# VH-VL binders against Regulator of G protein signaling 22 (RGS22): the designs that were tried, part 1

No score or structure here was measured in a lab: all are predicted.

Target 1, 129 residues: Regulator of G protein signaling 22 (RGS22), of Homo sapiens (Human) (q8ne09r852to980)
Amino acid sequence: KFSDLLNNKLEFEHFRQFLETHSSSMDLMCWTDIEQFRRITYRDRNQRKAKSIYIKNKYLNKKYFFGPNSPASLYQQNQVMHLSGGWGKILHEQLDAPVLVEIQKHVQNRLENVWLPLFLASEQFAARQ
Structure headers, positions and changes below count from the first letter of each chain, unless a header shows other numbers; antibody chains aren't numbered by Kabat.
F, E and O are the ipSAE of ESMFold2-Fast, ESMFold2 and OpenDDE, as the mean of both directions, binder to target and target to binder. V2 is 0.75 times the mean of E and O plus 0.25 times the DockQ between their complexes.
Where letters were taken out, [cut] stands.
Atom coordinates printed by the task and the answers are left out, and those that the model quotes come from them; centres of patches stay.

## First folded at step 4 (VH-VL; framework fv_tezepelumab)

Design t1 (from Tb6 with heavy chain D101Y)
Fold by ESMFold2-Fast, scan of step 4:
Structure t1 (fold): chain C 129 residues (1-129), chain A 118 residues (1-118), chain B 108 residues (1-108)
Amino acid sequence: as target 1 above (129 residues)
Amino acid sequence: QMQLVESGGGVVQPGRSLRLSCAASGFTFSDYGMHWVRQAPGKGLEWVAVIWYDGSYKHYADSVKGRFTITRDNSKNTLNLQMNSLRAEDTAVYYCARELYWYTFDYWGQGTMVTVSS
Amino acid sequence: SYVLTQPPSVSVAPGQTARITCGGNNIGSYSVHWYQQKPGQAPVLVVYYDSDRPSWIPERFSGSNSGNTATLTISRGEAGDEADYYCQVWDSSTDHVVFGGGTKLTVL
């Protein structure tokens, strides 16, 4: 269902605007940035490194990562609390980062199960002509 | 290209105040946490303060707590350090630095000299 | 507060390998970063997260970290490598950045 929304340009834009009005656009931005990273081919190592650094600085900072709307599960947050240097070290060691895939999955689950239902029940969705 | 340019340093008497600024360009300033690091003449590096990307969190070295205040203006790409109740021990070159991967500094400004003397 | 210990100076002959150590209690569980500072200049990141290197830093620079000692290794030393080198960690218990005291590398 989420993939259907991603392929409908008008619905995607209305969903994005809905998230912005609720100060929750970070989830969609995080999902999108990780998706872009995943689509960079292995041979484009410099581009992958640049995108990885961008994602780490934007989404894997202490405030967002341990905040109430963290992109990471409680399990991942607990792992980081027991590691000096945090997730930066893990992602650095693994540039293809299964960690980023897990974060994307967590964020997608919240988008699909929390935000999409709220959007569909919203006045913004009803008025989206 | 990335640039960080500090300004506001000078000679001040003990007990007075000074405000340092750091102008950022060549990158999206609002995506990065920023730090101040100082270095007394002939001495090593000493961390001073951090401010997160959105200004919501700040923290300070014990030697400056209660006297220094770190702020940022993301609309103007500037980082500031307000230094009150200056002491001779605060004499140092002050660098602003960009944070990479949780408290790693991948880019530094040229520094600005603060001299606290009578 | 956490403490990092570096030797005050290290000497290396041109073309030889320099090793600069950074000692800390259980430092192998921390992420160690290394900075190079030449006289009158700002520090430059040379190695981060124990062993990685920014793309603009030569492959002669490498790092390791295990147990109680982290090491910056500079292979095929050159006159241009003369500088002060600082190790750094983040102490999560106090949310403080900790620097070592610095090591002056002399070539020749």
Scores: ipSAE 0.007, ipTM 0.567, lowest interface PAE 10.6, mean pLDDT 83

Design t12 (from Tb6 with heavy chain Y103F)
Fold by ESMFold2-Fast, scan of step 4:
Structure t12 (fold): chain C 129 residues (1-129), chain A 118 residues (1-118), chain B 108 residues (1-108)
Amino acid sequence: as target 1 above (129 residues)
Amino acid sequence: QMQLVESGGGVVQPGRSLRLSCAASGFTFSDYGMHWVRQAPGKGLEWVAVIWYDGSYKHYADSVKGRFTITRDNSKNTLNLQMNSLRAEDTAVYYCARELDWFTFDYWGQGTMVTVSS
Amino acid sequence: SYVLTQPPSVSVAPGQTARITCGGNNIGSYSVHWYQQKPGQAPVLVVYYDSDRPSWIPERFSGSNSGNTATLTISRGEAGDEADYYCQVWDSSTDHVVFGGGTKLTVL
């Protein structure tokens, strides 16, 4: 269903607004920022590097991915830490694509299994059309 | 329901200072990078400055570097631009803009006019 | 400094297709965004990341980007499409946002 929502621009926008209304936009924003990283052509290495640093600074901190309301379990957070080479690498170096893809997977899981069902059951979804 | 409202514009003499503010509402301000973009009368868009979601990174156009300072207060949902040593060339409508995505501006304020009279 | 070049004006007849170009060295390796600005109004995002559209923008608006030219295509031109259109990229080497000079679209 999430893949279907991504293919429908109007439904995607309603979902985005639903998440903003519930002060829960970080999951969709994180997913979107990583998706944009994946769309940057590999030959533009400087742009990819800057984007990965932006994602790292915005999401890979105690406020979101490594915080109490993370989309990833403590075990999964530790796996991402290990893939990244530890806190020193996360804080001071560019993250590789496999790490970002793993993060996006955890974010997408919560979007699909928590937020999308809530959206579909919401009054906002019922009122959209 | 989402809004960006600029204020602080006006007429000022060369060499003086002016502070612009942008009040955000209807979205989680602390989740977004913010930019200032200006437009001189009858001219095109010119990027001025960026500040990331948490204020950890700031960058400026070469024409304003060293004179302008971008700041934000996430507790008050405000973006600010401190403009020092103003020049006639700084005369423009100043827009604040939200970065929906990587340097994609999906929401813009209505703008505030800054006129630097010689 | 990276430079984006747009034609200063483009004319289209009602119901016909308008094409607005944005030239840049190897621009196909950049992500291009497009904004519409009507007189006295703030810019409005119409196409982003080369070819994506915000949900509220009609399907008549589309984009492409390859080689040295990005193009904004407006099918079935309408009087309401009259505006200035700006292309935009991010230049990673200087960490600057770069706008094209703008193209005035006239529908007549």
Scores: ipSAE 0.007, ipTM 0.546, lowest interface PAE 13.0, mean pLDDT 84

Design t13 (from Tb6 with light chain S29D S31T)
Fold by ESMFold2-Fast, scan of step 4:
Structure t13 (fold): chain C 129 residues (1-129), chain A 118 residues (1-118), chain B 108 residues (1-108)
Amino acid sequence: as target 1 above (129 residues)
Amino acid sequence: QMQLVESGGGVVQPGRSLRLSCAASGFTFSDYGMHWVRQAPGKGLEWVAVIWYDGSYKHYADSVKGRFTITRDNSKNTLNLQMNSLRAEDTAVYYCARELDWYTFDYWGQGTMVTVSS
Amino acid sequence: SYVLTQPPSVSVAPGQTARITCGGNNIGDYTVHWYQQKPGQAPVLVVYYDSDRPSWIPERFSGSNSGNTATLTISRGEAGDEADYYCQVWDSSTDHVVFGGGTKLTVL
């Protein structure tokens, strides 16, 4: 279970290394950056804005979230675009928490349903202990 | 080696039509949004149009909206610009440009000259 | 429509630092990209996202953006840096790409 993995530092590190060896680190990096954003208090407007812009610039582009290898389907990409207020707001506006949560959900789905099963069945997982 | 090669430019009379093409090679064309940018002789750069990587979104500069149509054929690695009702003010070198990340143009073609005159 | 203002020309002595400005109302709230264009050639991306540099561009090129002015800085100017430089933003209100008028850099 993914939630169990998140609560075990050693297992999490083994999973990170597994993804790195398979050139698939972007999903975990994106999930982690959004998780860090979610832990910033809503009263710290400047820190939340800076983290939101960082996430937007790093992941919400045609090389990852809006690209062919996105964790989200084309339909889901368009839903995120609409939640963001359309293209006109994505670059210059802060992303609202619900938008980031929706993005994290799509990233987590691929981590849970594609990469975690592969990790658990891997030689790397067996050898970690 | 990445290449973008424009073609279809030429001399045309006002009110006529012209179709520009941009042939892409050396990268996965279907992964990138594409733009057309023009430059009138001795003048600066002016953005013309955008098309998303899958063709699902298109947008145009106000000066060309309703007259120009941007299209792409991912099976042929080709970007096109259909230019109708051409005006003298459309005279320019037309560049196709690859969008690296959200309206950042990391690679440009050599350009093709379009001259609209009597 | 949003407007970007650049000086038409800037001169720098060889080995000295050139600074090319791009003025815009609250441009610090926008993301600025910079392009170099040599005569008869296509533009080349030299700085993007205000201050990032493509791997193929020398470290002598840098950028900044705050308030009403973005700046492209070229340290240790060389003859090969002679070109027109254009700043560029995306105007979210119109979904248009906007270029500055261009600045001709001479190294003399």
Scores: ipSAE 0.007, ipTM 0.555, lowest interface PAE 10.7, mean pLDDT 84

Design t15 (from Tb6 with heavy chain D101Y, light chain S92Y)
Fold by ESMFold2-Fast, scan of step 4:
Structure t15 (fold): chain C 129 residues (1-129), chain A 118 residues (1-118), chain B 108 residues (1-108)
Amino acid sequence: as target 1 above (129 residues)
Amino acid sequence: QMQLVESGGGVVQPGRSLRLSCAASGFTFSDYGMHWVRQAPGKGLEWVAVIWYDGSYKHYADSVKGRFTITRDNSKNTLNLQMNSLRAEDTAVYYCARELYWYTFDYWGQGTMVTVSS
Amino acid sequence: SYVLTQPPSVSVAPGQTARITCGGNNIGSYSVHWYQQKPGQAPVLVVYYDSDRPSWIPERFSGSNSGNTATLTISRGEAGDEADYYCQVWDYSTDHVVFGGGTKLTVL
């Protein structure tokens, strides 16, 4: 259901607009930025490094992933920190793909289980065509 | 107690070079990213350069890119700034600063004065 | 490049509240940090991550950040608060640290 939405460009755009009108775009932005990183060829090391740093700085902070509105529980936040090799690696190194994939899973979980059901029940979804 | 002490400043002619050093003590230097920030006489703060905790990443302000080189020696708890092709507009007090996270500067040295004049 | 705008000066009477603003396009999406600098001294971090304080900074220092304006608030102003105050963000799109031009606080 969620994967179907991700593979339909028009439905994805309707979902994005729904989230914007509810001031809840951060999860989809985070998911999308990590997805873009995952699509960068391993040969493009400089591009992957820059994107990794951008994602780290935009999302792995008190305003999102480690804040009160995080998609991850405190337990899961701590697990991501430990998977990354601790604070020093998260804060001062580029992130490895496995760490970003783990973060993306937590973000996707809230998109699938909170926001998608709300979208499907919304007036915006009913009126989309 | 934490301490950052800058040295190497002085008066130099345009086109010459200077090397600034920052000696750190009272914390595990190798765990922190470090920055250089400058302040021209009577002016505001201007960021100069960053180096990550292990030296793997460096970045520079556009005004100094290609002329300045930031390095560190974790075995000696020392941060360095090599300044080449100095210009009058490089005249400033240079501070070394410790990065807590996300380029937040929780501790600063007392600064060293660099004057570029004929 | 990204620009932060501060008023050049602000005055406050002793015991009153001073408010120093930092304007930036969509600054509410950045984390804003504030530094105090007294004449001849190095800057001191007073507020970071919009509203947090280092343990050595009094609770009368606070911050907020939303929309296009971040604000440093200093309650119960005292003579020892006279200083230049600088706001700062990290512009992650260019990987540059950006400082505001500074605000001179005078306690009269």
Scores: ipSAE 0.007, ipTM 0.549, lowest interface PAE 12.2, mean pLDDT 84

Design t16 (from Tb6 with heavy chain T28K D101Y)
Fold by ESMFold2-Fast, scan of step 4:
Structure t16 (fold): chain C 129 residues (1-129), chain A 118 residues (1-118), chain B 108 residues (1-108)
Amino acid sequence: as target 1 above (129 residues)
Amino acid sequence: QMQLVESGGGVVQPGRSLRLSCAASGFKFSDYGMHWVRQAPGKGLEWVAVIWYDGSYKHYADSVKGRFTITRDNSKNTLNLQMNSLRAEDTAVYYCARELYWYTFDYWGQGTMVTVSS
Amino acid sequence: SYVLTQPPSVSVAPGQTARITCGGNNIGSYSVHWYQQKPGQAPVLVVYYDSDRPSWIPERFSGSNSGNTATLTISRGEAGDEADYYCQVWDSSTDHVVFGGGTKLTVL
């Protein structure tokens, strides 16, 4: 069901608005930024590097992915830390695509299992027409 | 309550082997990477080895590489260090330590003394 | 391998501020953790990721890290603060944990 949402621009925007009104837009923002990174061609090395650094700085910190509101459990956070080559690589280097894909998986799990069911049951979804 | 209890220390002669164990309780052992850290009498802390939460990755300090083997049994909540070809410079208190995220040790065991002497 | 340098000893009067330094080449680019070890006891994490503090550690303990020096600061020193203090980093180039040589803090 989540894939249906992703393929419909209008439905995606309604979901984004729903999350925004609940002050819970970080999961969708993270998912979207990683998706944009994945769509940058390997020929555009500078754009990929810049997007990777942006994602790292915005999400891979104690305010989100390694914080109390993380979409990942402590176990999963540890997996991502090890996949990235540790705190030094997370803080000071760009992240490889496999690490970003792993992060996106955890973010998508919460979007699919927590936020999407709430959206579908919401008055905002009913009113979207 | 969280506990890490080391055992298996003792007095051994150079060239012999010894196996240390660390029994974990009070937390989900299989979710955490584990380390061994040692401290020679009157000296500072020296990192020995790491094992990931699932046992898929292990790494060792240069001084013990090829002689020590770190293992874990998640079904029994135990961490082990097999020490072969022991040398006088391996004499130390050996601590097992729990890793939070990346090589940050938030909980340590009480330690077990290993003395390599002739 | 990467080397962390600590002064072997630091003395502080009761109620005064102790500062324990940890020197390392470009250490400001590493995450520094600090451990307290009292005689006959296991080390205890007191500051991690440069400046964060576990909830069970008093606010008197703080840290900073920039350039070539990380510092553990202990305000309003107490007799109970007497211990050896170790700084620690992870060296990504070797995948090794590196500890400083330790600093003995005395409260006189």
Scores: ipSAE 0.008, ipTM 0.567, lowest interface PAE 11.9, mean pLDDT 85

Design t2 (from Tb6 with heavy chain D101F)
Fold by ESMFold2-Fast, scan of step 4:
Structure t2 (fold): chain C 129 residues (1-129), chain A 118 residues (1-118), chain B 108 residues (1-108)
Amino acid sequence: as target 1 above (129 residues)
Amino acid sequence: QMQLVESGGGVVQPGRSLRLSCAASGFTFSDYGMHWVRQAPGKGLEWVAVIWYDGSYKHYADSVKGRFTITRDNSKNTLNLQMNSLRAEDTAVYYCARELFWYTFDYWGQGTMVTVSS
Amino acid sequence: SYVLTQPPSVSVAPGQTARITCGGNNIGSYSVHWYQQKPGQAPVLVVYYDSDRPSWIPERFSGSNSGNTATLTISRGEAGDEADYYCQVWDSSTDHVVFGGGTKLTVL
């Protein structure tokens, strides 16, 4: 399971390296950036705002989440756009936590159902000790 | 193996220019924000500049703003720092560093020495 | 211009716990990262986001952050822990990365 992988720091690093060798690190980076955002407390208001803007600019564009290799289907992309208040809001405003959580779910789905099975079948996983 | 290798350091006179380069290998360079951090002889670490993964955002420490320019070439896996109007206080080992996530530096190059003196 | 204050040096006996502090106004509202630097070498990330560790860093390294003080704790100190340690935050008001002045850890 993915949750088991997250509890094992050594296995997590092997998975991260596996994704890097396959030029597919964006899914794990996106998941991790959103997870970090979720851990920022309200007392870190400025950091929380900046992290939200960083995530929006890095991932909510046609190079990744709204691009051809997105972890989300076109229908799911439209749902996220609707939750965000549309493209204009994505470009010019902060994203609310529920929107980021929804994005993280789609990213986690591909990590769990595409990349993790490939990793477990890989030579990199077999070579770990 | 993941590597960051700085080059371009040397001895230069005040007022001159120098260009530092950082060659990245062993990871998908275009997925990471990159930073320059310097350390004057016998002193602590001082942040210099940041560039986001796609080059769309850049920012600088006040001490170098207007004089230094950070750039990257994702097709060549290189990070650059153009240093103009160099001052004695710019003398330092310059490190390139990879941003794992949100201003956390998980990997650093070995550094390149820049000495500004007559 | 946000400032982080570290003691210049800390000493610990082998097998004992070392504590390195990082002082800053309301630093508990920031996320603190810690780096280890040995002579002639590049810094190495040892603790990030106050208390998390990279998978290659031993569990005897830990961190905390509250109020005006963040602390790096190194349990069961070893000769190999001798290094300079730097704390670091991101100052959102200026979008600058800020490092502490560094603490030299000696294991005697």
Scores: ipSAE 0.006, ipTM 0.571, lowest interface PAE 12.2, mean pLDDT 85

Design t3 (from Tb6 with heavy chain L100Y)
Fold by ESMFold2-Fast, scan of step 4:
Structure t3 (fold): chain C 129 residues (1-129), chain A 118 residues (1-118), chain B 108 residues (1-108)
Amino acid sequence: as target 1 above (129 residues)
Amino acid sequence: QMQLVESGGGVVQPGRSLRLSCAASGFTFSDYGMHWVRQAPGKGLEWVAVIWYDGSYKHYADSVKGRFTITRDNSKNTLNLQMNSLRAEDTAVYYCAREYDWYTFDYWGQGTMVTVSS
Amino acid sequence: SYVLTQPPSVSVAPGQTARITCGGNNIGSYSVHWYQQKPGQAPVLVVYYDSDRPSWIPERFSGSNSGNTATLTISRGEAGDEADYYCQVWDSSTDHVVFGGGTKLTVL
């Protein structure tokens, strides 16, 4: 189970290494960065804004979320654009929490349904210490 | 068969206006963002303007901002470019292009020639 | 303003590999698209997002992008490849599409 994997530090590290060997670590990095954002309290406005901008610049671009290997379909990418208040806001403004949560759902879907099954069936998983 | 057909080009004097149109067929026009790209005689490609699939977002190259207006009519499958205050440097073949996968242009029209000359 | 630099011309012998470069500051952080334009014709997309090909483009066309240089590679060059080639990026800071100056490929 994905939630069980996330709660075991050693297993999480093995999964991260597995994804890295398959040049697919961006999904886990994106999921983790958004999870960190979600754990910042509303009171810490400056921290939330900085983290949101960081996530936007790192993932909401043509190299990842809006690229050929995106975890989201073209339809879902367009939904994310719309949720942000339009494309101009993605380019020039902070992203709101609902947008980041929606992105995380798409990323988690690929982690759970594509990468986790491959990891559990891999020799890398079987050979872990 | 997918087609984009530009029209409206011609010879016009500096300071005047011209309106270009692009007729789309063979795909669901309302699902795609559209762009105008121009090419001066013997020169390279220069991006002009974009309009989203529903017309809610528009943006322009700095060289044409305030003078050109991009519009679309999804009920007629047409893209338009209203060009005001034309200058000699606006002389070019104007292409309409379909946006695929964010600012990748997978299909282009044949182009229409605009000549700004006194 | 962001600038893409291409050599004005490249020559290749039939059957050999042509390489057309596109230089830009930290261009490896951008997604690069490539277009082929033959005289009197509209441009045609040949490579997109650095290295992907439309299904109708031969596998002889490939691309790469890292650091300050993106490259379009055309293997087994043939006379039908003679054209101008343009690289293109989208600059998110200005929300502008930027094209390179173009490279004329001659097969001789």
Scores: ipSAE 0.008, ipTM 0.540, lowest interface PAE 13.1, mean pLDDT 84

Design t5 (from Tb6 with heavy chain E99D D101N)
Fold by ESMFold2-Fast, scan of step 4:
Structure t5 (fold): chain C 129 residues (1-129), chain A 118 residues (1-118), chain B 108 residues (1-108)
Amino acid sequence: as target 1 above (129 residues)
Amino acid sequence: QMQLVESGGGVVQPGRSLRLSCAASGFTFSDYGMHWVRQAPGKGLEWVAVIWYDGSYKHYADSVKGRFTITRDNSKNTLNLQMNSLRAEDTAVYYCARDLNWYTFDYWGQGTMVTVSS
Amino acid sequence: SYVLTQPPSVSVAPGQTARITCGGNNIGSYSVHWYQQKPGQAPVLVVYYDSDRPSWIPERFSGSNSGNTATLTISRGEAGDEADYYCQVWDSSTDHVVFGGGTKLTVL
């Protein structure tokens, strides 16, 4: 279960290593970065702004969220684009929380329905101790 | 030190309007999103509306959308809820609440009672 | 719209552990917050983001969230813990805040 894995440091690290060996660490990294952003208080405006810009630059591009390896379908990518005010806003402005939460939802869906089942069936999971 | 004080509640007839206010003190009001949450007599909590720290985003529960308007005045540290076309089912204690971080309510006002009755 | 289900009441003996559940479809993917409300008073945040606790709340209060059930755990129950407890999530698909129906905790 994804939330159980997130709450167990050792299991989380095993999952992260499993994803690394399959060149698929971006989903977990994206999920984690958005989770960290969501925990920054409104008072930490500079940290919040910096984190949103970091997330935008790292994930909202043709190499990940808007690329062939995206966790989101083309329809879902378009929804995120519209929610963020279109490509102009994505390229030039910091992202609002609803946009980041929507992105995290799509990322979590692939982690739970694709990568977690593969991990649980792997020799890496069986050999973990 | 940190306080939220609601006012403006009362008894009104169906179809009428009422304006609630929430005065904030002891923190930088303009740094926080704010919410209105209500509770009908003997019932549970029901979310009403949100407004972000700069007023750039607002959203409403389906039951009040089109009738209620949430606003804020950061220069006066005040949150407002304009309630139009009031119905008997709007009868409740209305709380203003501070959004600590993405829809988490860390401080609540004492509440103000709104009774919609003939 | 998304629905959170809580038992209407839970009872615990003094010094024993109370567990209040909050059921929701795939609730483990949401962040759950918990509020305590005593008669005639405003709600008080006791646990947020599944398991974090405000500094003014005793360590006896803890939370967990996985699968379809989130749980508020109150260890070494005290008379002062008697209150209504509400779970809450933010449903990003509708951008609505959803509260559970509330659980009355009785310490007897």
Scores: ipSAE 0.006, ipTM 0.537, lowest interface PAE 13.6, mean pLDDT 84

Design t6 (from Tb6 with heavy chain D101M)
Fold by ESMFold2-Fast, scan of step 4:
Structure t6 (fold): chain C 129 residues (1-129), chain A 118 residues (1-118), chain B 108 residues (1-108)
Amino acid sequence: as target 1 above (129 residues)
Amino acid sequence: QMQLVESGGGVVQPGRSLRLSCAASGFTFSDYGMHWVRQAPGKGLEWVAVIWYDGSYKHYADSVKGRFTITRDNSKNTLNLQMNSLRAEDTAVYYCARELMWYTFDYWGQGTMVTVSS
Amino acid sequence: SYVLTQPPSVSVAPGQTARITCGGNNIGSYSVHWYQQKPGQAPVLVVYYDSDRPSWIPERFSGSNSGNTATLTISRGEAGDEADYYCQVWDSSTDHVVFGGGTKLTVL
């Protein structure tokens, strides 16, 4: 399961490589960047702000989260947009932690229900060592 | 102190046009999707049209497709509904409404009456 | 097109609980919102996303949604609750907003 994969560094790396070879690494990169943000302590305000802005610029655009191949449905995309205070706030402000957690849930859903099953059934998984 | 004020309603003959406007104040207009909802005299609420916060997406009820056009001007905090080829069944109070989350309407204007009669 | 069905009227005695239903095929998979409309006034959002309540709405208003029926519950009914109540969903398959036909609540 995805939680089992997170507890094994080598298996996680095999999954990452599988996604790279299938030109589908963006979901895992997004999940990982948000996870890194969640590990920054509240005392590190500047670091949290910088990471939030990085995530916003890299993923919250029409090329990924608000694009045609988004991990989120159109409904979920709009919920995230409105929880953020609209597109204007997404463009000019940092994102609050609850918004990033919501995004991560949608990304994790596709990783767990689409990509992980494909990985486990793949020749790459069978041949991994 | 949020306000939505509709204007442009009136009495028109079938086949003519009207343009409704909605002036928004007290909130950041460009952060919200906007809708038009109408209510015929003594009848229930009927959704008319949506426009997203940035104007990139618009959609319409089947009854008004091809006749009505929704637009917005974020620099002026205004929402507009251009109504062409009006029919008797378009007679209603027209409300502009702010979208809180995906198609939830947390704030409504007081409405403007459109009467289509001969 | 998706259809929401409401009873045309519901009556409740003062101090008792009113329940207004909204029927729809598999409505439990949709997010249901509820609006109150008093004569000559614009609608007011009273419950959204099935069971959430805006801060300006009294806690005696609540909602639920499962299976084929969503319900707006108004406890300790009072004269000021008399109004038309509309349920509403968004049908993502057609990108249409759908309202129920409305229920007139009478407190007597």
Scores: ipSAE 0.008, ipTM 0.535, lowest interface PAE 13.5, mean pLDDT 85

